# Ledger of designs, part 3: VH-VL binders against Mitochondrial distribution and morphology protein 38 (MDM38)

Target 1, 223 residues: Mitochondrial distribution and morphology protein 38 (MDM38), of Saccharomyces cerevisiae (q08179r182to404)
Amino acid sequence: KLIEIRKKTSEFLHETLEESNLITYNTIENAEKKQKFLNFFRKLYSAKEGKIMTFQHDEISAIAQMFKNDSVLDNLSRPQLAAMSKFMSLRPFGNDNMLRYQIRSKLKDIMNDDKTIDYEGVESLSQEELYQACVSRGMKAYGVSKEDLVDNLKVWLELRLRQKIPSVLMVLSSTFTFGGLPKENYSKAFSPLAEKKETKSKYDDLLDLYYDGILQVLSSIPD

## First folded at step 5 (VH-VL; framework fv_necitumumab)

Design S25 (from B3 with heavy chain T103S)
Fold by ESMFold2-Fast, scan of step 5:
Structure S25 (fold): chain C 223 residues (1-223), chain A 122 residues (1-122), chain B 107 residues (1-107)
Amino acid sequence: as target 1 above (223 residues)
Amino acid sequence: QVQLQESGPGLVKPSQTLSLTCTVSGGSISSGDYYWSWIRQPPGKGLEWIGYIYYSGSTDYNPSLKSRVTMSVDTSKNQFSLKVNSVTAADTAVYYCARDRISIYGVAFDYWGQGTLVTVSS
Amino acid sequence: EIVMTQSPATLSLSPGERATLSCRASQSVSDYLAWYQQKPGQAPRLLIYDASNRATGIPARFSGSGSGTDFTLTISSLEPEDFAVYYCQQRSNWPLTFGGGTKAEIK
């Protein structure tokens, strides 16, 4: 049931996200950062026009860090806010501002939980605690091994706490990775540089997958 | 139709503070689309970028001048200002204000004020 | 800081001739380079942005080319109004820096 809800809401968000101005690039205060932002999106538009482009993890992180939760939520329509709310296992109600408040409150709860889990260590969680942590963050959890749940949560914490990716982008990126296959057309154009096989672990594979999800969200910014 | 106009004293004494204001018309400083810069040009010499301000008050300055320069913005008057402390004869120049466009449609100073000559002399 | 070098310092030509102005950066600036025209007693005027794009209102005789460290501004056939000083500016790194200028003067 949850799977079907998440599948439907992620599909809707994927289809409508490119109609949304996720941020106003005009609010980037630092000129050097704004130019890096524009350079990234010029590269992204080239990829959408069929050119094969490669994106590094650090450039994706640098751009993602420029987004603010409030700014993204302000630019989502009511149907998108309702879909995001449902994806996060919330019961959507009220006007747009009430939906934004519900989502913001849930994101804040997850952020506080992230810090607590990181401090105590992911391996300190019971299987049930680990399962609930993954579910609450929009991850696939049913039928997933304990080892895989640990790796997923560790990747989430790396991106959230060390790479400073905004929680709203993390949740939106989960909608692109939930259910598996990204859009065929974009997937090929947006592949990050592959890490060498000799140093590549399961953790590294998951990290690549999450960066691809973030890139898909960023690619949804209108022309 | 956007116009920038510099104003301020044309003569400043050595060791005093040089203060200039740029008034913007035909467009809003608060639009968020642009950064607002000061550039100077000593007589017969080339151009030197001084610094920029964003309408929020965020600034960045040329490291060669950073210890002596402060910029401010007044969105209610559609103005931004430059102060250069402890001036010397080397600060004698025509001072320009300019609009700095950083967008997917291009990166450049697209509008300039006419310039105001500031002479540092006792 | 990135150092911008323009050559020649002075270019003496007659109306109708082709002008070629060079600008070199001390390190790669990709295609983040602008060209400005300045007439005596006037503010600089934007000619070219992003190495090769003409600004609004700029005549077709002006063209820019290059990328990385080597850039060229070409005026295909000089008009009397084109005799001025031309500056290149790198837009890649802060602080923003300008070249020393090339003065195009009548022979």
Scores: ipSAE 0.447, ipTM 0.802, lowest interface PAE 2.6, mean pLDDT 84

Design S26 (from B3 with heavy chain T103E)
Fold by ESMFold2-Fast, scan of step 5:
Structure S26 (fold): chain C 223 residues (1-223), chain A 122 residues (1-122), chain B 107 residues (1-107)
Amino acid sequence: as target 1 above (223 residues)
Amino acid sequence: QVQLQESGPGLVKPSQTLSLTCTVSGGSISSGDYYWSWIRQPPGKGLEWIGYIYYSGSTDYNPSLKSRVTMSVDTSKNQFSLKVNSVTAADTAVYYCARDRIEIYGVAFDYWGQGTLVTVSS
Amino acid sequence: EIVMTQSPATLSLSPGERATLSCRASQSVSDYLAWYQQKPGQAPRLLIYDASNRATGIPARFSGSGSGTDFTLTISSLEPEDFAVYYCQQRSNWPLTFGGGTKAEIK
């Protein structure tokens, strides 16, 4: 089943992502952006050492925007590419370049679909259409209510189209949301769930969850 | 209707560079859905894959030819090209360009050019 | 590289007969195998992809089977236009490799 495949591939990616260099510092051409990138990762390193640090959504988005799909895919190993391919409901075959091309093609299809859904409005979709849209984006959809499917898709569109988060990081973030974190003790700055007394809406909770997922992907980068 | 058409000199002297161009019509080469490949066939023999190019310029070549082969893409002209350096009589073949279709359940050369015969002779 | 071996090299049959063509890979290619037909003076034409799926416009008399290392192309009843050279291709690993071809000829 798809859920079992996604769980297994998520766990594998979580365990191995730290072995990959998802971005090279000197691919960032702008000196101001380079400094912001370095400052962000120093802050992440401090958080991983147990210091409490606060990460704003705008800050996370600014750093995530520096990543490019091709650069991320170029730095994933063949087993990681195969896992990502399986997570995206693709059949992994060929050498590394063929796998990267297949993943790029799937990401392009999702990006085109994102624009269509955004123009028509998420609420215009039937429950079956919502289900398929969420499944194709790596979200949990089986047994999920229509309201939660709508909220999930709205959060995805906000991050992809308005915050301009690269689709590859969105998919990798979905693996953290989908598979969970059973082993590691993450700082409260990464996931302040236990300290949050009041939530405004499910949308806001999902938005926080996705930003936490993006942080976890970024925190997996060596340095 | 997608069509591919090879063009280039039919005769090349030994030690010179063989240059061919494939013109794509009825479809865009700037599509992320396809690789674009060159395949050759010596007279009376089988097919040999030479290499591919993606519209971004990314390439991969058959290791047996890698030291002598370069591919390039010109998205403004909807073309991609092949260069084979230091040719010998062994490079005499019909050269085909082809579109490599990638989908969830299939990968195949779904459209081929008609082929162009290149003879290496003095 | 993966070596593809086709047998027989030539197959002499009459119209209406069943043709069975074999393709063997030197290592597993899963189901990532395509079959092409080539007539004299023409470019190859895609027949089968992913070992068993017919390409658009290909008659039902053509079928592919097999997985791993051993594959078969079957033509259930040969038509005059089916006498051609057939090539298998593995698409599992780069470089992409073709078999040596099987020539289906009259008589």
Scores: ipSAE 0.000, ipTM 0.446, lowest interface PAE 14.4, mean pLDDT 80

Design S27 (from B3 with heavy chain I104F)
Fold by ESMFold2-Fast, scan of step 5:
Structure S27 (fold): chain C 223 residues (1-223), chain A 122 residues (1-122), chain B 107 residues (1-107)
Amino acid sequence: as target 1 above (223 residues)
Amino acid sequence: QVQLQESGPGLVKPSQTLSLTCTVSGGSISSGDYYWSWIRQPPGKGLEWIGYIYYSGSTDYNPSLKSRVTMSVDTSKNQFSLKVNSVTAADTAVYYCARDRITFYGVAFDYWGQGTLVTVSS
Amino acid sequence: EIVMTQSPATLSLSPGERATLSCRASQSVSDYLAWYQQKPGQAPRLLIYDASNRATGIPARFSGSGSGTDFTLTISSLEPEDFAVYYCQQRSNWPLTFGGGTKAEIK
């Protein structure tokens, strides 16, 4: 049976990556990084097949870092681009290339804003500034306490600025963390990271939720 | 099928540069699934990885040899080469070239050249 | 660098006997371990990749097992052509490293 599992895993990974083209793994020039990429997706496929797998934050970050905003956007379908645009408080218009341009421009603005907020400190923002920052990043903000908005921005900045997660993956992950889950049958309560929250702070709980969201994004590739 | 063949001088004097070429046939080196490596084996001893090259020209070398090693690739000739500078008797070994497969289907040196003995002696 | 230790250094066995070869890594290499067979005067030949997958053309009597730091190559029933030196290689970290080899010789 191990032979059957390996064949199925290989076929699934090959077909999934070929369909999405989110990253061209065949252009990874560093052999060690290519092996880490392949091992991560093999492990991810095993988890989707029902095996209990634990993902460390460092593992998720290392793989997520290999993605580029432009490559991800080029491989998103029109419905996905329109959905992302709406989550970022943009009015979707035009053809696919126009949508990609709008999203790219907005992501660049957010990336510059991230550095400014980090320099000044999240706590320096007014209630209105915190609200707008969270909304622009696809986070749920209406009816959310100031303390929760602060924690959400701190987690975003940690992942974006320290963990170097591409901003496009950050926006996509927020759709799983705070908005309606794109896949209705996905249960975050039973994700590999969910049960570890029992002894952690709220910040640590949010960090786990964001990493789980990134895992969900990676697992939802292809289109 | 894929075949690799080493070529170069069998005798090199101390302090000179050891230069070897590997010719690949039955397959293209211009594939993203493969890296191309050199491995050596001193007489009666084990295997030591020297370095690899990707068809784009990207390289990585064993830290123990990094200051003395250079690899190059010529995709038009389907060849890649190894140079080891400032050789000593410790560099006497059989030198192998190998195809390094890194894919969803497996990771290993799946094809090796026959090896060429290089003796460093005056 | 990851140090690979093979044991025993030499196995003296008769044709038809089962051979069990051990390979240990100084730190986890996951499943990224390969086994090679080398006969006198010849290049190494790939036997097993990713710890337990047989390479194309390798007889069913060869099998690999293990993960992390402890790995085993098993030859269920030795044939005369199997008397050779066997090397394990970790594929997880750079530089790539090999074990010192296990020589299977006729008793």
Scores: ipSAE 0.427, ipTM 0.790, lowest interface PAE 2.8, mean pLDDT 82

Design S28 (from B3 with heavy chain I104W)
Fold by ESMFold2-Fast, scan of step 5:
Structure S28 (fold): chain C 223 residues (1-223), chain A 122 residues (1-122), chain B 107 residues (1-107)
Amino acid sequence: as target 1 above (223 residues)
Amino acid sequence: QVQLQESGPGLVKPSQTLSLTCTVSGGSISSGDYYWSWIRQPPGKGLEWIGYIYYSGSTDYNPSLKSRVTMSVDTSKNQFSLKVNSVTAADTAVYYCARDRITWYGVAFDYWGQGTLVTVSS
Amino acid sequence: EIVMTQSPATLSLSPGERATLSCRASQSVSDYLAWYQQKPGQAPRLLIYDASNRATGIPARFSGSGSGTDFTLTISSLEPEDFAVYYCQQRSNWPLTFGGGTKAEIK
């Protein structure tokens, strides 16, 4: 049931994100950051037109960091807010501001939990705790090995706590990773040096998958 | 039709503070598409970027001048200002203010003031 | 900081001739390069932005080309009013930097 709800809400969000302005680039105060923002989206637009482009993880992180939870949520429509709420296993209620509050409260709970897990160590969690942590963050967990759940959670913590990716973008990224494989035309864009490694760890594969998810969210933003 | 006009003393004594103001007309300083810069040019030499200010008050300065430079903005007067502390003869230059456009449609200093010569002399 | 090198320092030509001005960056600036024209006693004027786009009001005889580290400003047929100093500016990294200028003078 949860799987079906997450699949439906992911499909809806994918189809409708292009209708939303997730950031107001005209309010970026730092000129260098604004220019990097414009350059990134020009590069992304070229990739969408079929040009072969490569994206480094630090490029994606730098742009993602410019987004704020409140700004993203303020620019989502009521149906999108309801879909996001359902994806996060919340019961949508009230007006738009109540939905935004509900989502913000859930994201804050996840952030506090992230800090606790990071401090204690991912390996300190029981099988059930690992399962619930992954489910709560929009990850696929049923039928996933304990080792893979640990890797998934470690990738989430790296992106959230160390790369400082906003929680809302992490959740939206999860909708792209949960709904299936990333668009094949973008798969190579964020793995420019995959060939340098003779063998690639499961952790590195998951990291690439999350960065692709973030790139997919960013690619849905209108020019 | 945007115009920028520099104003301030043309003569400053060594060790004192150089203070200039740029008045913007024909466009609002409170637009998020634009940053507002100062550039200088010593007589017979090239151009040196000094720093910029955004209408919110956010600034960034050339590292070569950062310890001596302060910029401020007054959105109600559509003006921004430059202060250079502890001036020496090396600060003698024509000072220009300019609008710095950073948009999808292009990145450049698209409008410049006429420039004002500041001579540092006792 | 990115160092911008312009060559030649002085270009002596006659009206009607083609002028080619070079600008080199010490590291890649992609296509974030602008060209400015400065006449004696006047402020610089924007000619070209993003390496190859002419600013509004700039005559068609002016064109810019290049990407990465090597850039060129071309004036297809010099007019008397084109004899001026030309500066390139990189817009990729902060602090913003300008080339030393190329003076186009009448032969």
Scores: ipSAE 0.489, ipTM 0.809, lowest interface PAE 2.8, mean pLDDT 85

Design S29 (from B3 with heavy chain I104L)
Fold by ESMFold2-Fast, scan of step 5:
Structure S29 (fold): chain C 223 residues (1-223), chain A 122 residues (1-122), chain B 107 residues (1-107)
Amino acid sequence: as target 1 above (223 residues)
Amino acid sequence: QVQLQESGPGLVKPSQTLSLTCTVSGGSISSGDYYWSWIRQPPGKGLEWIGYIYYSGSTDYNPSLKSRVTMSVDTSKNQFSLKVNSVTAADTAVYYCARDRITLYGVAFDYWGQGTLVTVSS
Amino acid sequence: EIVMTQSPATLSLSPGERATLSCRASQSVSDYLAWYQQKPGQAPRLLIYDASNRATGIPARFSGSGSGTDFTLTISSLEPEDFAVYYCQQRSNWPLTFGGGTKAEIK
């Protein structure tokens, strides 16, 4: 049962990601990028302490882009790697390096598929192909309409191919969306002054949701 | 106590290369928490950031200096240096080296050298 | 580049008075703003970083406030040693830029 497996592995990853250093600022040699990284995490820390802070999409993307798949995977424990493997519908086996290999291979497969789908066009896919593509990327797909699957896949491609968000962060974002079921979020601490607050499309709402997911992953980084 | 000390010639002729060195004592230049910068101040005017270097050799420069600037670092001597090519009278200034602290605990130039006056004249 | 404008250019006050120095950015720099003090013939000294945090060793009479485009450095009660030039610096964007300075002088 994929849904049950994904829920359980998501809960485990949510509980344990704070035990892992996904990146350290000392590896960032560009002073501008390092300052943006540190300033971003100071804002996250302030928000976690209850202060109202605003996060722009460009700001989230700039920080997310500093992460590398290999670095993230190298800093995950064996139980975390096993959970991620199960979330990606893989059979976890072997030592840490074998698990990292499995996950790297799966992420590479998804990245290559992303480029193919983008080239052919999301709307060219059949219902079954859309379903499989969404499932492969850790999205909720069971009981989802074709129109919603199309929108979800388009947002994924925007973040992956145009915003250059690392695949591993996209997958981890999916785990936070899948397992943790917050209610209606009465607190919108991440709402900006909102220079553009005109009517939003469903695509824009999904884009906001995915950025919130990425922000949740980044907020789980200790320190 | 951390101290920075600039050294180099006080007079440079137009079209020549200005070369300065900053010696760091009381602290290591080989630290991931710090970048090392040069700032200048023409007589009676304000401060202008020139560029920074990280102990690995990674650099970035103020675009207004039109690629005339090169910085280098010598971790064995705990020093970093500045070269400004093709100088003109507009490059006459007091040159400061500074430690650029970029950490979760704050971002600023927290230690400065005493400054060295460089005059560009014939 | 982000242009930093300080006002007034010169501030004439007596010891014991409150000093208020302004710094404005041409675009938002969030809270990424530092203040430096410079006395004649000396290097600048860090006073305030991240808009409102006092650097180590800086007296409590110095305080910083503001965010976005408008920032203020306040000296609650001027001491004789506080008459100097003060510079603000934005840390949000590269190249790093400084304000033109405010000279605090004895009235």
Scores: ipSAE 0.006, ipTM 0.579, lowest interface PAE 8.5, mean pLDDT 83

Design S31 (from B3 with heavy chain Y105W)
Fold by ESMFold2-Fast, scan of step 5:
Structure S31 (fold): chain C 223 residues (1-223), chain A 122 residues (1-122), chain B 107 residues (1-107)
Amino acid sequence: as target 1 above (223 residues)
Amino acid sequence: QVQLQESGPGLVKPSQTLSLTCTVSGGSISSGDYYWSWIRQPPGKGLEWIGYIYYSGSTDYNPSLKSRVTMSVDTSKNQFSLKVNSVTAADTAVYYCARDRITIWGVAFDYWGQGTLVTVSS
Amino acid sequence: EIVMTQSPATLSLSPGERATLSCRASQSVSDYLAWYQQKPGQAPRLLIYDASNRATGIPARFSGSGSGTDFTLTISSLEPEDFAVYYCQQRSNWPLTFGGGTKAEIK
């Protein structure tokens, strides 16, 4: 089943991302951007050493924007590419270049679909269309209310189209957020970037969760 | 041991183009760890950053000079160059080239050329 | 642009004395602050990078401190060769900017 496949591939990716080098400083041509990248990863290094660090959404977005789909995919190992392919409901086959091509093609399809949905409005989608959109993006959709599916898709579009987060990072983030929002009865899955408020919207909670997922992916990069 | 050396004419007439070249030895310009900058210093005054170039050809310039400045890089000669158009007496300065290190191990101009005085004559 | 202000403009001291030079930024530059030494007729030389790290070959008497907007360069015991102009530079934002310099001169 999809749930079982996604659970297994998510666990594998979570365990192995830390061994990947997703991008190198040598790909950043603009000096100002390179120094922002440096500052961000110095904060991540401090957090890994046990210091409590606060990450703002705009700084996470600024750093995430510096990544390119091809650069990330080129730095993933064959087992990681296969796991990502399976998570996206693709059948992995062929050599590394074939796997990268499969993933690129799927990401391109999702990116084009993102623009269409954004133009028409998320609320214009039927329950079935909304369900299919969420499933194709790696979101938990079975048993999820229409309102929650709408919020999930709106958060995805905000990050993808307004914050210009690369599609590959969005998919990898989804592997960390597949279980949905942390509940009061659960141990923390991720360190929250902002304190929860009694009246905070579900949209804001999802936005925090996705940023936490992106931060988790970025924290996998060797220092 | 990395060394940088500026070269070019010491006298330029008003309204003409100031052209300088920096030759790098003891290290490669084609390294992603470094950007290559020009800095100037008018006689008796402080330092002003002009701009940088990356070995790919990507550049950024001080907004105060952007309309008049162009940089280029020649990786085969291990050189980078500066052109300042439409010069005036205000462009009279010692011009330095420098290696700009931006790495996890530190951020600074770690090596400078000796400087070359360019006088814009009346 | 970020404005860098150095004080004092001139510091008159004798060899063996402690020198303390200040540099202030108009907005936070984190720890992206460098110090350079310039002797008459010479190019600037890197002393301190990232606010507090000594560059290769720089004597232990030179130390840097500070973060955010307030920075200090300290020379624990001045040697004759230390009489020079010192510049701070912020490395956080473009365009890169330098302070106006502090001249350390013999008393």
Scores: ipSAE 0.397, ipTM 0.783, lowest interface PAE 3.2, mean pLDDT 83

Design S32 (from B3 with heavy chain Y105E)
Fold by ESMFold2-Fast, scan of step 5:
Structure S32 (fold): chain C 223 residues (1-223), chain A 122 residues (1-122), chain B 107 residues (1-107)
Amino acid sequence: as target 1 above (223 residues)
Amino acid sequence: QVQLQESGPGLVKPSQTLSLTCTVSGGSISSGDYYWSWIRQPPGKGLEWIGYIYYSGSTDYNPSLKSRVTMSVDTSKNQFSLKVNSVTAADTAVYYCARDRITIEGVAFDYWGQGTLVTVSS
Amino acid sequence: EIVMTQSPATLSLSPGERATLSCRASQSVSDYLAWYQQKPGQAPRLLIYDASNRATGIPARFSGSGSGTDFTLTISSLEPEDFAVYYCQQRSNWPLTFGGGTKAEIK
């Protein structure tokens, strides 16, 4: 069962992500970006300690853009790689390097598919194509309406192609948001983003949910 | 130097079970860095991967053959074996065993046995 | 399964000439691609692993390049012993799959 596998692997990744250093500070390209990175994580650390903080979408995107797929994968442990592989409907095997290349290959396929779908338009997809696209990206698709599948895919493409969020962070974000999974340690400070919006649509709600997921992934990085 | 050697009957009758053994020397089969695979090649045709076994006994097989194939490992003898059930003329091929190196330094079949021709004929 | 397509099926060249062999994957295999050489009556021999790394004992005239879906094996100057069948193999996903082979033959 895919749903049970995704729930199990999401719970494992959620619990263990703090054990990984998903970015090496010293690899950040310039002093301005290093300072922005430090300031963001100081703010995030304050939020984790219970201080009320507000996070804007553009500041989350700016920090997320500093991550690279290969770098993130290099810093995940073998059990985490195996869990991510299973979440992406791959069969994990071999050593760490083999698992990383399997996941990288799958992410490259999704990235190429993203560009094709964006060029042709999400509405051009058949019901079956739309369903498979959402499933391949770690989205909940079983029992989901066509309209909601379209919205989910549009949000994914906005974040991937326009906000330049790395696909590995998108997948990890999906594990935090898949099926509305409970997160007991979720900071209430992350949810103010939704309250700040003037308009509220299904699309906007999904966009906020993905940004919240990205914040959860980023908040798992040790200080 | 690591060497792999296939052994088994060269002739099998249709509907019978084909059984081959690969003996490994110069290296241990009980290593986490290696999977052990069988590959076959029908006369004048290309290469087809059959399956792998890990020293723990964990296996996976090519879906095209999964219903008819079983592999086993004997770490005390440094051997692994292949069984193909219900053979037909289509199973006539040279069968190779190979060491599948899966490490950070690289992934490939780095050592192959010499191959053994198995003919399926009445 | 990932389908591997090799071209040309047959390559007719003279000793001393440069050989270029192509291998295409139906989907990205990153750099997890190996090349093997097979001479008549012999087992395949590993030439290149991870797309561009020469295996131990392989002459410098052999080189591999490419990533993703498009790969090339180059033999800079053919020696008589290089006339053989060459196979590419993707190492990215199970089941492991091979190309159909390219036969290098003397013109």
Scores: ipSAE 0.000, ipTM 0.421, lowest interface PAE 14.6, mean pLDDT 80

Design S33 (from B3 with heavy chain G106E)
Fold by ESMFold2-Fast, scan of step 5:
Structure S33 (fold): chain C 223 residues (1-223), chain A 122 residues (1-122), chain B 107 residues (1-107)
Amino acid sequence: as target 1 above (223 residues)
Amino acid sequence: QVQLQESGPGLVKPSQTLSLTCTVSGGSISSGDYYWSWIRQPPGKGLEWIGYIYYSGSTDYNPSLKSRVTMSVDTSKNQFSLKVNSVTAADTAVYYCARDRITIYEVAFDYWGQGTLVTVSS
Amino acid sequence: EIVMTQSPATLSLSPGERATLSCRASQSVSDYLAWYQQKPGQAPRLLIYDASNRATGIPARFSGSGSGTDFTLTISSLEPEDFAVYYCQQRSNWPLTFGGGTKAEIK
């Protein structure tokens, strides 16, 4: 079952991401950008030590934008690539480069589809098309209302097309949606956007969830 | 240990181009942890950062000097260079090259050349 | 640009005395502040980085403190070789900027 596969692969990726150097930060050419990157990670590790740190969405986006799909995939191990492949409903086979090619190909298909859906509008999709779009992007779709599927896809498009978050980080973030964020109020230490309004939209809640997922992925990068 | 050594003419005429080279020994310039900077100090005055270059050729310059400054790097010779065009007496200073270490643990100029005095005079 | 102000301009003390040098930034630089020592005719030497960390080979008598806009360099007991000019540098924003310097001289 897809749900079971996604749960197992998500758990594996969460356990092993800290073993991967998802970005070679010493290749950042601009000194100011490198310092901003290092500041972000020092702040993130302070939060892991139990200090209260605040992260704004634009801050997370700025750092996430520095990652490239190919660079992230190049730094994932064979078992991690196989897990990501399975999470994306692909059959993992071949050597590391073949797995990276499969994942890159799938991500390119999703990116092209993102542009098409954005151009025509999420509301233009049939129920089956909407369901399939969400499933293809690693979203939890079984038992999810149509309104929530629409909101999920709109959040994905906002992060991908306007915030320019790399597809690979979006997929890795989705693994936290399936497994759920840690119950330790981890996201509250990372994100100061704790619930303030009683009447927050589902869209806003999903946006916060995705940013928290991106933070979890970034927090898994070793020193 | 890492050493930096400035070289170039000590006297430059007004309106001409000041040209200096920094030679790095005891360490590679082709390292992602380091940015290579020029800093100057007019006689009896304080320090002014001029700009940096990364081993890829990427540069950033002090806005006050950006229109007159160019830096270049030659990784095969382990050198980087500074050119300041249209010099005036205000450009008279000791020029230092320095290694700028930017890592999670340390952000500072950790090694400096001994400095070279450049006098702008007719 | 961030303006760095050092005080006092000149500090006259005897060997064995405690020296306290101040550096103020026009806006917050977090902990991105370094201290350098410069003797006449010599290049600056790194003493302290990231506000409070001693560089390799720097004696324990040197310590840095502060964050945000106000920073202090302390020399717990001056040695003869410590009489020099000291500069602070902010590294939060480009262009990088230095303070005007504090000259420690023998009384």
Scores: ipSAE 0.352, ipTM 0.741, lowest interface PAE 3.3, mean pLDDT 84

